# Designs tried in a protein design chat: VH-VL binders against f9vpa4r286to426. Part 14

Target 1, 141 residues: f9vpa4r286to426
Amino acid sequence: VIEEIKNAERVIVIGAGTSYHAGLYFSIELNRLGINSLPVIASEYYNVRSKKGDLVFAISQSGETIDVLQGIRMMRNSGAKIISLTNVIESAIARESDYKIYMRAGPEIGVAATKTFTTQLASILFILSVLKKENLKKMEK
Key: E = the ipSAE of ESMFold2; O = the ipSAE of OpenDDE; V2 = 0.75 times the mean of E and O plus 0.25 times the DockQ between their complexes.

## First folded at step 2 (VH-VL)

Design z8 (framework fv_zimberelimab)
Fold by ESMFold2-Fast, scan of step 2:
Structure z8 (fold): chain C 141 residues (1-141), chain A 123 residues (1-123), chain B 110 residues (1-110)
Amino acid sequence: as target 1 above (141 residues)
Amino acid sequence: QLQLQESGPGLVKPSETLTLTCTVSGGSISSGDYYWVWIRQPPGKGLEWIGSIYYSGSTYYNPSLKSRVTVSVDTSKNQFSLKLNSVAATDTALYYCARDRYSSGWYLPFDYWGQGTLVTVSS
Amino acid sequence: QSALTQPASVSGSPGQSITISCTGTSSDVGGYNYVSWYQQHPGKAPELMIYEVSNRPSGVSDRFSGSKSGNTASLTISGLQAEDEADYYCSSYTSSSTYVFGGGTKLTVL
């Protein structure tokens, strides 16, 4: 997954609601690491022109968000590779992704929306930590 | 022109394994645009989805059949197959292979079907 | 056999309109815009008539239309013709990433 992110010409991060906000944070941090990234609100998937060399990072708690599913299908058809970050094993989005990351259990907060964001952010922070360590190794050499 | 053709035995004994093959011609099974599907229909009854496979080997099964069913794909022969073990009289049905198509902006489920093959489970 | 509810039979006269219902739950018909309808003539394989609730494949008559309200999808056939006499099945994608069919409706054109 990390290698796919590092080698992508552009990382398109797509999500809806709280997933979009987690994705926006991820996209900003990727750009800070020198990785070209575009955050996309799922309901606007039809405005995105994807191509071979693009990597789509799709965030959906249920793995069934219709706009996210439609977006990844359109982008996959255009030649992009798909990575999904979901909570549900073998959900529609996970099933149709080239690579699948299942969200790790975050802190128990008791509020569904807050818990979802925290779990998504924890997964994103882990991915970013690996990417940053890779970046540090290159700077060290 | 795309064509799907089922093949296999017309008669299987109870407790044995049913094996059916679908041969795809006029199109490639090794395409990310399609899932390949098995659906059955007992005589005089309705349709039942059995399972689907992507050319990479990823499978999705009807939970009621999951313990008895295996779907596999052979990209070199442009074929996919169904194995149903421990068959009983209730497995007597017309068995269809079909295609699920994703086409830019559209999702056409079961947009193309084979002619169907009748499988009778009897001693 | 089936998880979605359809009437067992429906009938109409040539030139009339009929509607066939397909009722599920929020985890299938109500939750997704992935309802499809199939026509099956005796001795033949089913043919896709409607996909994604209301879209027609190329070659399907404008007389066929689909809609959905809540957990119920509907197939409407206008201007009934003798050739429309067939079995009709609805199908939906589910929250478990599976497919479920309706029990089927026999349409008789009187």
Scores: ipSAE 0.007, ipTM 0.542, lowest interface PAE 13.4, mean pLDDT 82

Design z9 (framework fv_zimberelimab)
Fold by ESMFold2-Fast, scan of step 2:
Structure z9 (fold): chain C 141 residues (1-141), chain A 123 residues (1-123), chain B 110 residues (1-110)
Amino acid sequence: as target 1 above (141 residues)
Amino acid sequence: QLQLQESGPGLVKPSETLTLTCTVSGGSISSSSYYWVWIRQPPGKGLEWIGSIYYSGSTYYNPSLKSRVTVSVDTSKNQFSLKLNSVAATDTALYYCARQKYYDILTGYFDYWGQGTLVTVSS
Amino acid sequence: QSALTQPASVSGSPGQSITISCTGTSSDVGGYNYVSWYQQHPGKAPELMIYDVSKRPSGVSDRFSGSKSGNTASLTISGLQAEDEADYYCSSYAGSNNYVFGGGTKLTVL
């Protein structure tokens, strides 16, 4: 998943509501790392022209957000690869993604945890930390 | 203090359209954190979710009612409304409006409810 | 017909603990952690008691607790009091932009 993000020609980050705001933060930080990224509010997916070489990072806690689902379908049909960040195994968005990241850490955490903006942000911060750490290792060599 | 108040006719004839309005006070309907919801309860029976609306106009409806129901929102009046077409005696119920927490679509809970309004369908 | 199955009634004496079950499928209760519980006193609107399986809103007694195992969510009321006598409803996100309720459970405090 990290290699796909690093090697994408463009990372399109799509989400709705609070997921969009988490995605906007992610997109800004990706650009700061030199990764070309475009944040997309899910309800406006039809305004996005995607192509082969694009990677879509779709954020949906339920995995069922209709505008996100329609957006990833459209972009996948245009040749983009899809990574989903969801909290529900086998949800519609997860099933239709090439790569799946689940916000659940384990059975006890998955059952008790609140599925909120904070859990999405924590997952994004973890991904960013790995990307930043890998870039630092390249600079060492 | 957030308050929701239902209003509309208490009596509707079979085959007509039921129209109810919910007025929201003490909070904004244009909140990105909430959906606004209609739930009904036939006398002596359980609760049934009818539909939910986001301030953008995005709607979700109970599949069993989808062909007959329309929910709309008027952000300038801080109101949302229910239209239920082709009513029958089985649509007789207390109708509640409520606020639904929005995490990411319909995954949230109903934290504030109106007092409910009784709608009777009879000739 | 309710999508989620609850016992029609439960009863207990003051000071006892009771549990109300809410059984669905892997497409609702089992598939998501978005279960909530509502208390309804006669003639009144429902009030939120538990959300997101196990969380309590401010103002709700810690005698009320929620849990989930597989396709079954549970509401437990400890230290039963006369005022707990009410109807209790569970609800859950049901996938595909759908939301469902249980049939309700009448709690009698003897």
Scores: ipSAE 0.006, ipTM 0.571, lowest interface PAE 9.7, mean pLDDT 84

## First folded at step 3 (VH-VL)

Design m5a (framework fv_maftivimab; at its last look DockQ between E and O 0.15; V2 from the best seeds 0.00; counts 0 for: pae E 17.2 > 2, placed apart)
Fold by ESMFold2, look of step 3:
Structure m5a (fold): chain C 141 residues (1-141), chain A 121 residues (1-121), chain B 106 residues (1-106)
Amino acid sequence: as target 1 above (141 residues)
Amino acid sequence: EVQLVESGGGLVQPGGSLRLSCAASGFTFSSYAMNWVRQAPGKGLEWVSTISGRGGSTYYADSVKGRFTISRDNSKNTLYLQMNSLRAEDTAVYYCAKDLRYWGSYAFDIWGQGTMVTVSS
Amino acid sequence: DIQMTQSPSSLSASVGDRVTITCRASQSISSYLNWYQQKPGKAPKLLIYAASSLQSGVPSRFSGSGSGTDFTLTISSLQPEDFATYYCQQSYSTYTFGQGTRLEIK
């Protein structure tokens, strides 16, 4: 997954509600690292033209967020590759993604137990830390 | 009452085929992943295959990959296992099992009674 | 692939004893570890999921603990109906069962 992010022409980050806000943060930090990124509110997916070379990073705790699912379907049809960040193995969004990242929070007894912003942000911060380490290494050489 | 009932087991020669069925009742079948688990006589449990609730993803143990096919018909609340190129080591009781999760695979909370498959000359 | 190793393979204990069974994963599986009980001639029954969560209808004398690679099932006061074989199962990456632990009542 790190190699796909580094080599994408553009990283489109899509999410709804609190997932959108986590995605907005991710997109801002990607741009600061020199990686072209566009944050997208899931309900506005129809306003985004995607193409081959785009990488879509889909954030959904449940993996069943309808607007996110519709967005990744449209963008995949236009040639983009899909990475998902979910907490549910076998969710619709995970099943329709080319690459999958699963949050390793404990099991969910109900919808409220794992809907916190914190687990999404922790996963994003880890990805950013790896990207920052790689960027520093390139600059040193 | 939540129930799973397997059928289709029997005696078959090596190289033969069988199709197992698992009839589900008492829960929303399409909302849960389903599994096949087998147990050879006197031996432990071995996971065989998993299918997602909507049927889009299937997973197999290496020992059966390429020979077995898991499927489901959500309109009939039925899980299937097509078993081809059967070998003596496939002899076991085959259980179907329901996942505990509302939207994905996690743990097996309901098990059927099992159906016996015997592969011998 | 993730290997699951149970200890001991067999155990004899008296009614009223505290019994522990351990399960070790070949790599970290966080808390994605389940425990099942199987009595002779019957299908397995889920006891514990997510390492420590007690399944509905399971007696409170059963408990689970652990995270990462090392997990324990405990029966606080063994009863005659607890004679069975116990299996752990990882659900972190597909599924793998441990080899089982046969519990006999002295």
Scores: ipSAE 0.000, ipTM 0.512, lowest interface PAE 17.2, mean pLDDT 83
Fold by OpenDDE, look of step 3:
Structure m5a (fold): chain C 141 residues (1-141), chain A 121 residues (1-121), chain B 106 residues (1-106)
Amino acid sequence: as target 1 above (141 residues)
Amino acid sequence: EVQLVESGGGLVQPGGSLRLSCAASGFTFSSYAMNWVRQAPGKGLEWVSTISGRGGSTYYADSVKGRFTISRDNSKNTLYLQMNSLRAEDTAVYYCAKDLRYWGSYAFDIWGQGTMVTVSS
Amino acid sequence: DIQMTQSPSSLSASVGDRVTITCRASQSISSYLNWYQQKPGKAPKLLIYAASSLQSGVPSRFSGSGSGTDFTLTISSLQPEDFATYYCQQSYSTYTFGQGTRLEIK
């Protein structure tokens, strides 16, 4: 996952609702690290033209969000690699991803997906921490 | 008919290696995560490892991390468990188990008959 | 790691009895709890998933309940083929099994 992010020409972070906001944060932080990133609202996936070299980071609690699924299918067809962050093992989105990250947040019952949002952020922060460490190593060379 | 058949078990010395296989049939293999679960003689069940449908994600129990490697060949409908640096406490019947896809639940609905691994000097 | 504790470790019962087995998680696992039955020399069989969902083909005398940390497997009327060892399993964070409950004939 880290190597894919590092080698990507662009990281497209796609999600819906609360997951989009997690993705927005991730995208902003990636750009701060010098990694070209674009946040995408899942319902607007068709406005993004992806290509080989792009990396799609798909965030979906259920792993069944139709707009996210359609988005990653479109982008994969253009040659992009897919990384997913989901709460459900072998969900539709997960099964169609090159790399899978599973959060163990349990089911969300409330309207506000606070539990899964926090686990999403935790996963994102972990990834960012690794990237920052790698960046520091690069600077030391 | 959905079926899982384990093979590769046997007697091995401590520090040795062994590779288990699990042949799957009767379902779309790549659509399901697969699991290894072991049971020491007269003891309970212990989860060992899980691999996602396409093999992009793997998970391990702390007791086997760094020593065991789970993998799969979807073209052959086969699950593998490479076991290195084997210890006496690894002695067990090893089961492969299919994941049940259910929203918010991950259970093992289909199990093989198991293959016995004995680690002894 | 999440620890699963079953109670009792063993029990004796008679055909027709109502049997209850409990499982407690060291932390909340929501409904990520499964129950398995295992007979000697055989592979485990899934009985209940998601705390209360009955697996296809499993008799209706089996039922599961609970959420959070405390769960229960109930056999409403014990049949001769039900004497076996039962295991709970959490699937909230990776997987861990309870130590098992051996159900013996009285």
Scores: ipSAE 0.000, ipTM 0.594, lowest interface PAE 13.4, mean pLDDT 91
ESMFold2 (binder alone), look of step 3: mean pLDDT 93; pTM 0.952

Design m5b (framework fv_maftivimab; at its last look DockQ between E and O 0.25; V2 from the best seeds 0.00; counts 0 for: pae E 15.0 > 2)
Fold by OpenDDE, look of step 3:
Structure m5b (fold): chain C 141 residues (1-141), chain A 121 residues (1-121), chain B 106 residues (1-106)
Amino acid sequence: as target 1 above (141 residues)
Amino acid sequence: EVQLVESGGGLVQPGGSLRLSCAASGFTFSSYAMNWVRQAPGKGLEWVSTISGSGGRTYYADSVKGRFTISRDNSKNTLYLQMNSLRAEDTAVYYCAKDLRYWGSYAFDIWGQGTMVTVSS
Amino acid sequence: DIQMTQSPSSLSASVGDRVTITCRASQSISSYLNWYQQKPGKAPKLLIYAASSLQSGVPSRFSGSGSGTDFTLTISSLQPEDFATYYCQQSYSTYTFGQGTRLEIK
């Protein structure tokens, strides 16, 4: 996962609702690290033209969000690699991803997915921490 | 093979108590919220109760609040419904149903065969 | 509580017909709407979740649409095994089922 992020020409972070906001944060932080990234609202996936060399980071609690699924299918067809962050093992999105990350958050009933959002952020922050460490190592060489 | 099997139904007098069980198999039980849904004879479906995967959160229909208690034992892959102060209107087939996660909300993708509860004097 | 109202309560149709069942919520439930099929003496079966997502194993002749308060279940070409009772369910705030729609053979 880390190597894919490092080697990507561009990291497209796609999600819907709360997951999009998590993705937005991730994208901003990636750019701060010098990694070219853009956040994409899942419902607008058709506005993005991906290509080989792109990396798609898909965030979906359910792993069944239709717009996210359609988005990653489109982007995969263009040659992009897919990393997914989901809360459901072997979900549709997970099964169609090159790399699978699972939040392992419990179920949460309600329109506000606070628990899953926090787990998404935790996962993102972990990834970012690794990237920052790698960046520091590179600077020391 | 994912399967849910309810048990514990039967005839009980008004004001009585009954405890239903639902044995789950074929999936990681603790990873999913579980639900009880009932159906009175010749009537529609009525949601009764939900419990989170860990058991830390429970939800009840207003019609059963204070009388019914949902619980689970993840070590036994079993869901329970303790029904107290039963009323005639509680007469129904009771289904346990597995949760399908969807962005902080759920659908019920797997159902048991149901167990009949009859409350009558 | 959110109330769910299905229409019609019952309908008769023939094999091959296009059938449409509607469900209305008393308030906006976004896309938190599911559809179930139930045959006599059997447990309900999930058909559609999140308003329009087809459950695995369900024939493609079933489809769901809608958002907010108005939702529709469509069977593009009715098959003999499709005669049953159908229920909508909101999952926006806890759970509430519609009263059901009985689909009978004409």
Scores: ipSAE 0.000, ipTM 0.593, lowest interface PAE 11.7, mean pLDDT 91
Fold by ESMFold2, look of step 3:
Structure m5b (fold): chain C 141 residues (1-141), chain A 121 residues (1-121), chain B 106 residues (1-106)
Amino acid sequence: as target 1 above (141 residues)
Amino acid sequence: EVQLVESGGGLVQPGGSLRLSCAASGFTFSSYAMNWVRQAPGKGLEWVSTISGSGGRTYYADSVKGRFTISRDNSKNTLYLQMNSLRAEDTAVYYCAKDLRYWGSYAFDIWGQGTMVTVSS
Amino acid sequence: DIQMTQSPSSLSASVGDRVTITCRASQSISSYLNWYQQKPGKAPKLLIYAASSLQSGVPSRFSGSGSGTDFTLTISSLQPEDFATYYCQQSYSTYTFGQGTRLEIK
């Protein structure tokens, strides 16, 4: 996953509702690390033009958020790679992504927006911490 | 090939207890949430309880909270329902059912044939 | 807390008929709606999940549609083995079954 993020020409982060806000934070921090990133509200996916070299980071607790699913389908058809951050094995979004990250906090039955947001942030912070450590190693050389 | 077999049903007096078992075979048991569903004679289906693939999350219908306990032993491929403080309205056929997903909240693709629980004096 | 209401409660039809059964949720459940078939003395069988996805091994004459609060199950050409009771089920927040629709020979 880390190598795909570092090698992408642009990281498009797509989510709906509270997942969009987690994605916005991720996108801001990626840009601070020198990784080109664009946050996208899932319902506005049709306004985004993707291309080969783009990496789409899709955030959906259930893995069934319809606007996110439609967005990743469009962007994959334009040549982008898809990484998903979900909490449900074999969800539609996970099945249609090239790479899958599963949140390890156990979800409540159904949709749990408040608890899901903190778990999404924890996952994002872990990814960012690994990226920061690798960036520091490159600068030491 | 894939099957679920319930056991442990029977006749019990109000206030009594029963432990239901569901033996699973033909699939990776620990990869899926498991459910109990009941059906009173001549009535519709009622969800009772769900347990996640690891057993770490459990959920109950309001009608059984505090009286029933769902559990699983993944080393024995067996789902359990401990039923305490039984009431006449708990009289039903009890089915175990496999969820399509590890955490639940999706659909029940495999069902057992059910075991009858009768609560009467 | 999500109520599921099926219509009709019972239905008479002939072999070859097109049959529709409806299910209404008390709040939006997105597409988290399943359909089951149950014959007397037998366990339920999954027909449709996620509102419109056909379970493996289920004949193509069965189809599901809908999103939000209103859902339908359609049997395009009724066969003798289709006479049964049909249940909808929400899986959005825990689980709730509808009260059932009995489909019988006209």
Scores: ipSAE 0.000, ipTM 0.526, lowest interface PAE 15.0, mean pLDDT 84
ESMFold2 (binder alone), look of step 3: mean pLDDT 94; pTM 0.956

Design m5c (framework fv_maftivimab; at its last look DockQ between E and O 0.03; V2 from the best seeds 0.00; counts 0 for: pae E 13.5 > 2, placed apart)
Fold by ESMFold2, look of step 3:
Formats: sequence, C-alpha cells, structure tokens
Structure m5c (fold): chain C 141 residues (1-141), chain A 121 residues (1-121), chain B 106 residues (1-106)
Amino acid sequence: as target 1 above (141 residues)
Amino acid sequence: EVQLVESGGGLVQPGGSLRLSCAASGFTFSSYAMNWVRQAPGKGLEWVSTISGSGGSTYYADSVKGRFTISRDNSKNTLYLQMNSLRAEDTAVYYCAKDLRYWGSYAFDIWGQGTMVTVSS
Amino acid sequence: DIQMTQSPSSLSASVGDRVTITCRASQSISSYLNWYQQKPGKAPKLLIYAASSLQSGVPSRFSGSGSGTDFTLTISSLQPEDFATYYCQQDYSTYTFGQGTRLEIK
C-alpha cells in the first residue's frame, strides 16, 4: 500500500463523521510530506471528479458506510484505485477495494465511537511513520 | 425465520405526528442497515430513510428531510420512524426493509408487510 | 438525483412467453441495480441484485443483465405466479425506484 500512496497523482481521502476527521488529519500530513491529497466528506462525493492515477483512501470502521461505499464505486468507475481502512473483514467496502487495511481495535468498552476514532488515528499514524521513515532515507543519500 | 413487522399506522390530520415501529426477529438486527420505503395508494415505491446498523448515520429523502426522524433501539430489535408535520402527500403504506449488506449490495432482501398512514382532514 | 425509467409501463403476456423489462438510469450506475417483484396487497420481494445476481429462493427463469445506464430483467418462460408489478432500483447513490412495470395475463 505504501508504494501505491507514493506513486499516486492524488490521494483522495474519503470518510463520514469521525472518520472524515481522521481522514482530514491524514490528508494534511500527506500534503506536508509532498503527496498531493484531498480530504472529502463522504456525502459530497459527487462534487469530486476522480480520474486514472487517483488513489482513494476510504475510511470506515464498519466497512458498511453507505456514502463511502457509493463514493468509492463512482471513483473506481472513473479509473481510481481504492484502498480501504476498516475494522470488519469481508465488509462491503473492503470487498470492493483494491487494497485493504484492517484496523486493530482494542476491547469495545462503553465508548465504542471513541475507541474507533483512536484506532483509526493509530493506523494512520503507523502509515505516516513508514512514509516519513522513507523520506529520511532519501535525505541520507 | 427472518421477519419484520410494522405498526403504528393510522389516521391523522395534516400537521399531526405519528410514530411508526418495526419489530425485527430472526437475524442480528444491529449488523444491518434498516430502511423505510413508502407506497402511496396506486403508486410506485419511494425510498424514505436509511439508518446504519449502529444508528450512527442517518439519511433522508428530500421530501421528508426535517420532518421525519429515523432511529433504532438495538437492545429491543426495533426500528422507528417519527413523522412530524404530516401532509396529505405522506399518505402511504410504509414498509420497513433490511439491507442485504454481505456482498456490498444495499438491496432490500426482507420487507415487512407495511402499515398504512392516512393524512386527511 | 438519479432517475430510473422503466419500459414498458404495462405488458400483457401469456404463460410460457419470454418477456423482457427494461430499466434506464439517467446516469451511469455501473451494475448497482436491483429488481423487485410486488403482487397486489403484498410487500415487494427481491429478485435480482447487483444487476445479475439471483437472490436465494428465486426461480432460475428470472435473470438480469446490463451495466451503465441500460438494464434488463428477463423471464424466460412465464408462470402463472409471475403476473405482478416489477420495480428496478438503483443503489449507486442513495436509492431510486423505477415507476414500475405491470405484467398482466393476456
């Protein structure tokens, strides 16, 4: 997945609700690393025209968020590749993605929505740390 | 057996309110998005509203936005539709329907038998 | 919004006939189209999902085809129980039903 992010002409990060906020953070950090990125609220997917060369990073804990699923379908039909970040194996969003990342969530206790957001951020931070490590290797040359 | 049973329909005056219920059985209710679909007498089907399995995301047709509220109680396996500011054009049979989900399709694979809502003076 | 237009609006046919019902979307919906059957006084019943996938328990004489904007439901040999109203539905962006096609005994 890291190579696909590095080689994308644009990384579109799509999510709904709290997943959108995690995606916004991811998109900001990608732009800081020199990777062109656009955060998108899932309900507004029709306002974003995708094309070949785009990579769509779809964030949905359940993997069943209808606006996200409909958004990735439209963008894939326009030639984009889809990476999903979900916590449910074999969910609809995961099944329709070219690449899949499954979140490792801790025990579901009392504040399930809060736990989900934290796990999304942890997964995003791991991806960013790998990307940042590769940038440091380039500078060492 | 997977079953959905609507209730709460009846006759109301324009501007009135009504709350529909849909009792679910035979499946893990919280795993599926749930829907309301209506059909005016002699007319076709019209999607009304959708709620995610957790209840965290809700969606509405423009014709009902701001007047209707979908909700669910997963501990009671029950879907609700609160209908406010009812109009004559809301007169219809209201169905609850379950999403198919597993293959990424949002087709409605199980439907209730519907409950009739009549809005008239 | 995505508009779904069914053709014909009504159709008369005999038992044993092969019939086709067409559904056209106002924009491409890939293969995200479903077909339902509704008999008088009854709730709709899912027949086909994802344009061509047959729902469990639906007879194999029903088939669906198409992608993009043009979709077809085919009944290869009509049975007495197939006389009903048929609806297409897109699930590409929210939900929209076609206006229905009434299939009647000739």
Scores: ipSAE 0.006, ipTM 0.570, lowest interface PAE 13.5, mean pLDDT 83
Fold by OpenDDE, look of step 3:
Structure m5c (fold): chain C 141 residues (1-141), chain A 121 residues (1-121), chain B 106 residues (1-106)
Amino acid sequence: as target 1 above (141 residues)
Amino acid sequence: EVQLVESGGGLVQPGGSLRLSCAASGFTFSSYAMNWVRQAPGKGLEWVSTISGSGGSTYYADSVKGRFTISRDNSKNTLYLQMNSLRAEDTAVYYCAKDLRYWGSYAFDIWGQGTMVTVSS
Amino acid sequence: DIQMTQSPSSLSASVGDRVTITCRASQSISSYLNWYQQKPGKAPKLLIYAASSLQSGVPSRFSGSGSGTDFTLTISSLQPEDFATYYCQQDYSTYTFGQGTRLEIK
């Protein structure tokens, strides 16, 4: 996952609702690290022109969000690699991803997905921390 | 059962070469970074080298840079350490260790039993 | 390079004692600190990762705390099987271990 992010020409972070906001944060932080990233609202996936070399980071609590699923399918067909962050093992989005990350937040009951949002952020923050560490290690090499 | 088994250790003369292997089982090998850590007799632990899951990234301690090469064959679930230009101070038990794939840590959660490397004239 | 310094280097204690081992980093390593236990002739065993997270299967009498440069491993009530050497390790920038703390029976 980390290597895919590091080697990607562009990281497209796609999500809907609360997951989009998590993705937006992720995309902003990636850009701060010098990693070209674009946040995409899932319902507008058709406005993005992906290509080989792109990496799609799909965020969906249920792993069944139709717009996210349609988006990653379109982008995968263009040659992009797919990383998913979901809360449901073997969900549709997970099964169609090259890399699967499970947030293990347990069932989300509330409409306001605060539990899954926090776990999404935790996962994102971890990834960011690893990227920063990798940069530090690389500098010492 | 998750298991790591090192092999290839032995006695070698200074300036010689040795290749260590670590056979992994019980987990998806390619999904985890792998590490070599050594321990001189009666001494502490020293990180030697790390390789990413795909093998695309490698890292080395300054003490072994230019002399040691870490590699892996994911199709064989095997980690390697090619040691060249060996020195007396390289004498140690060499452990292979699996990275903990738990969000928030790069700790080493699984270790092999170790293989002894002795560099002596 | 980041240097890790443990204290004490050796410690004598009795079963039931509360034991504290400290680890200091030469620079801030945030929470990128792990603790290992090693018994003679055996490979190290992971106890704590990310400064305070208990590894699965490790007894709850073990705990870790700290951030930045100062870290602590605590054994709330020492058991006979806990006599061993303990190592801290930073994974902030590459990897470095402390020199170890040998915990012996008093």
Scores: ipSAE 0.014, ipTM 0.633, lowest interface PAE 7.6, mean pLDDT 91
ESMFold2 (binder alone), look of step 3: mean pLDDT 93; pTM 0.949

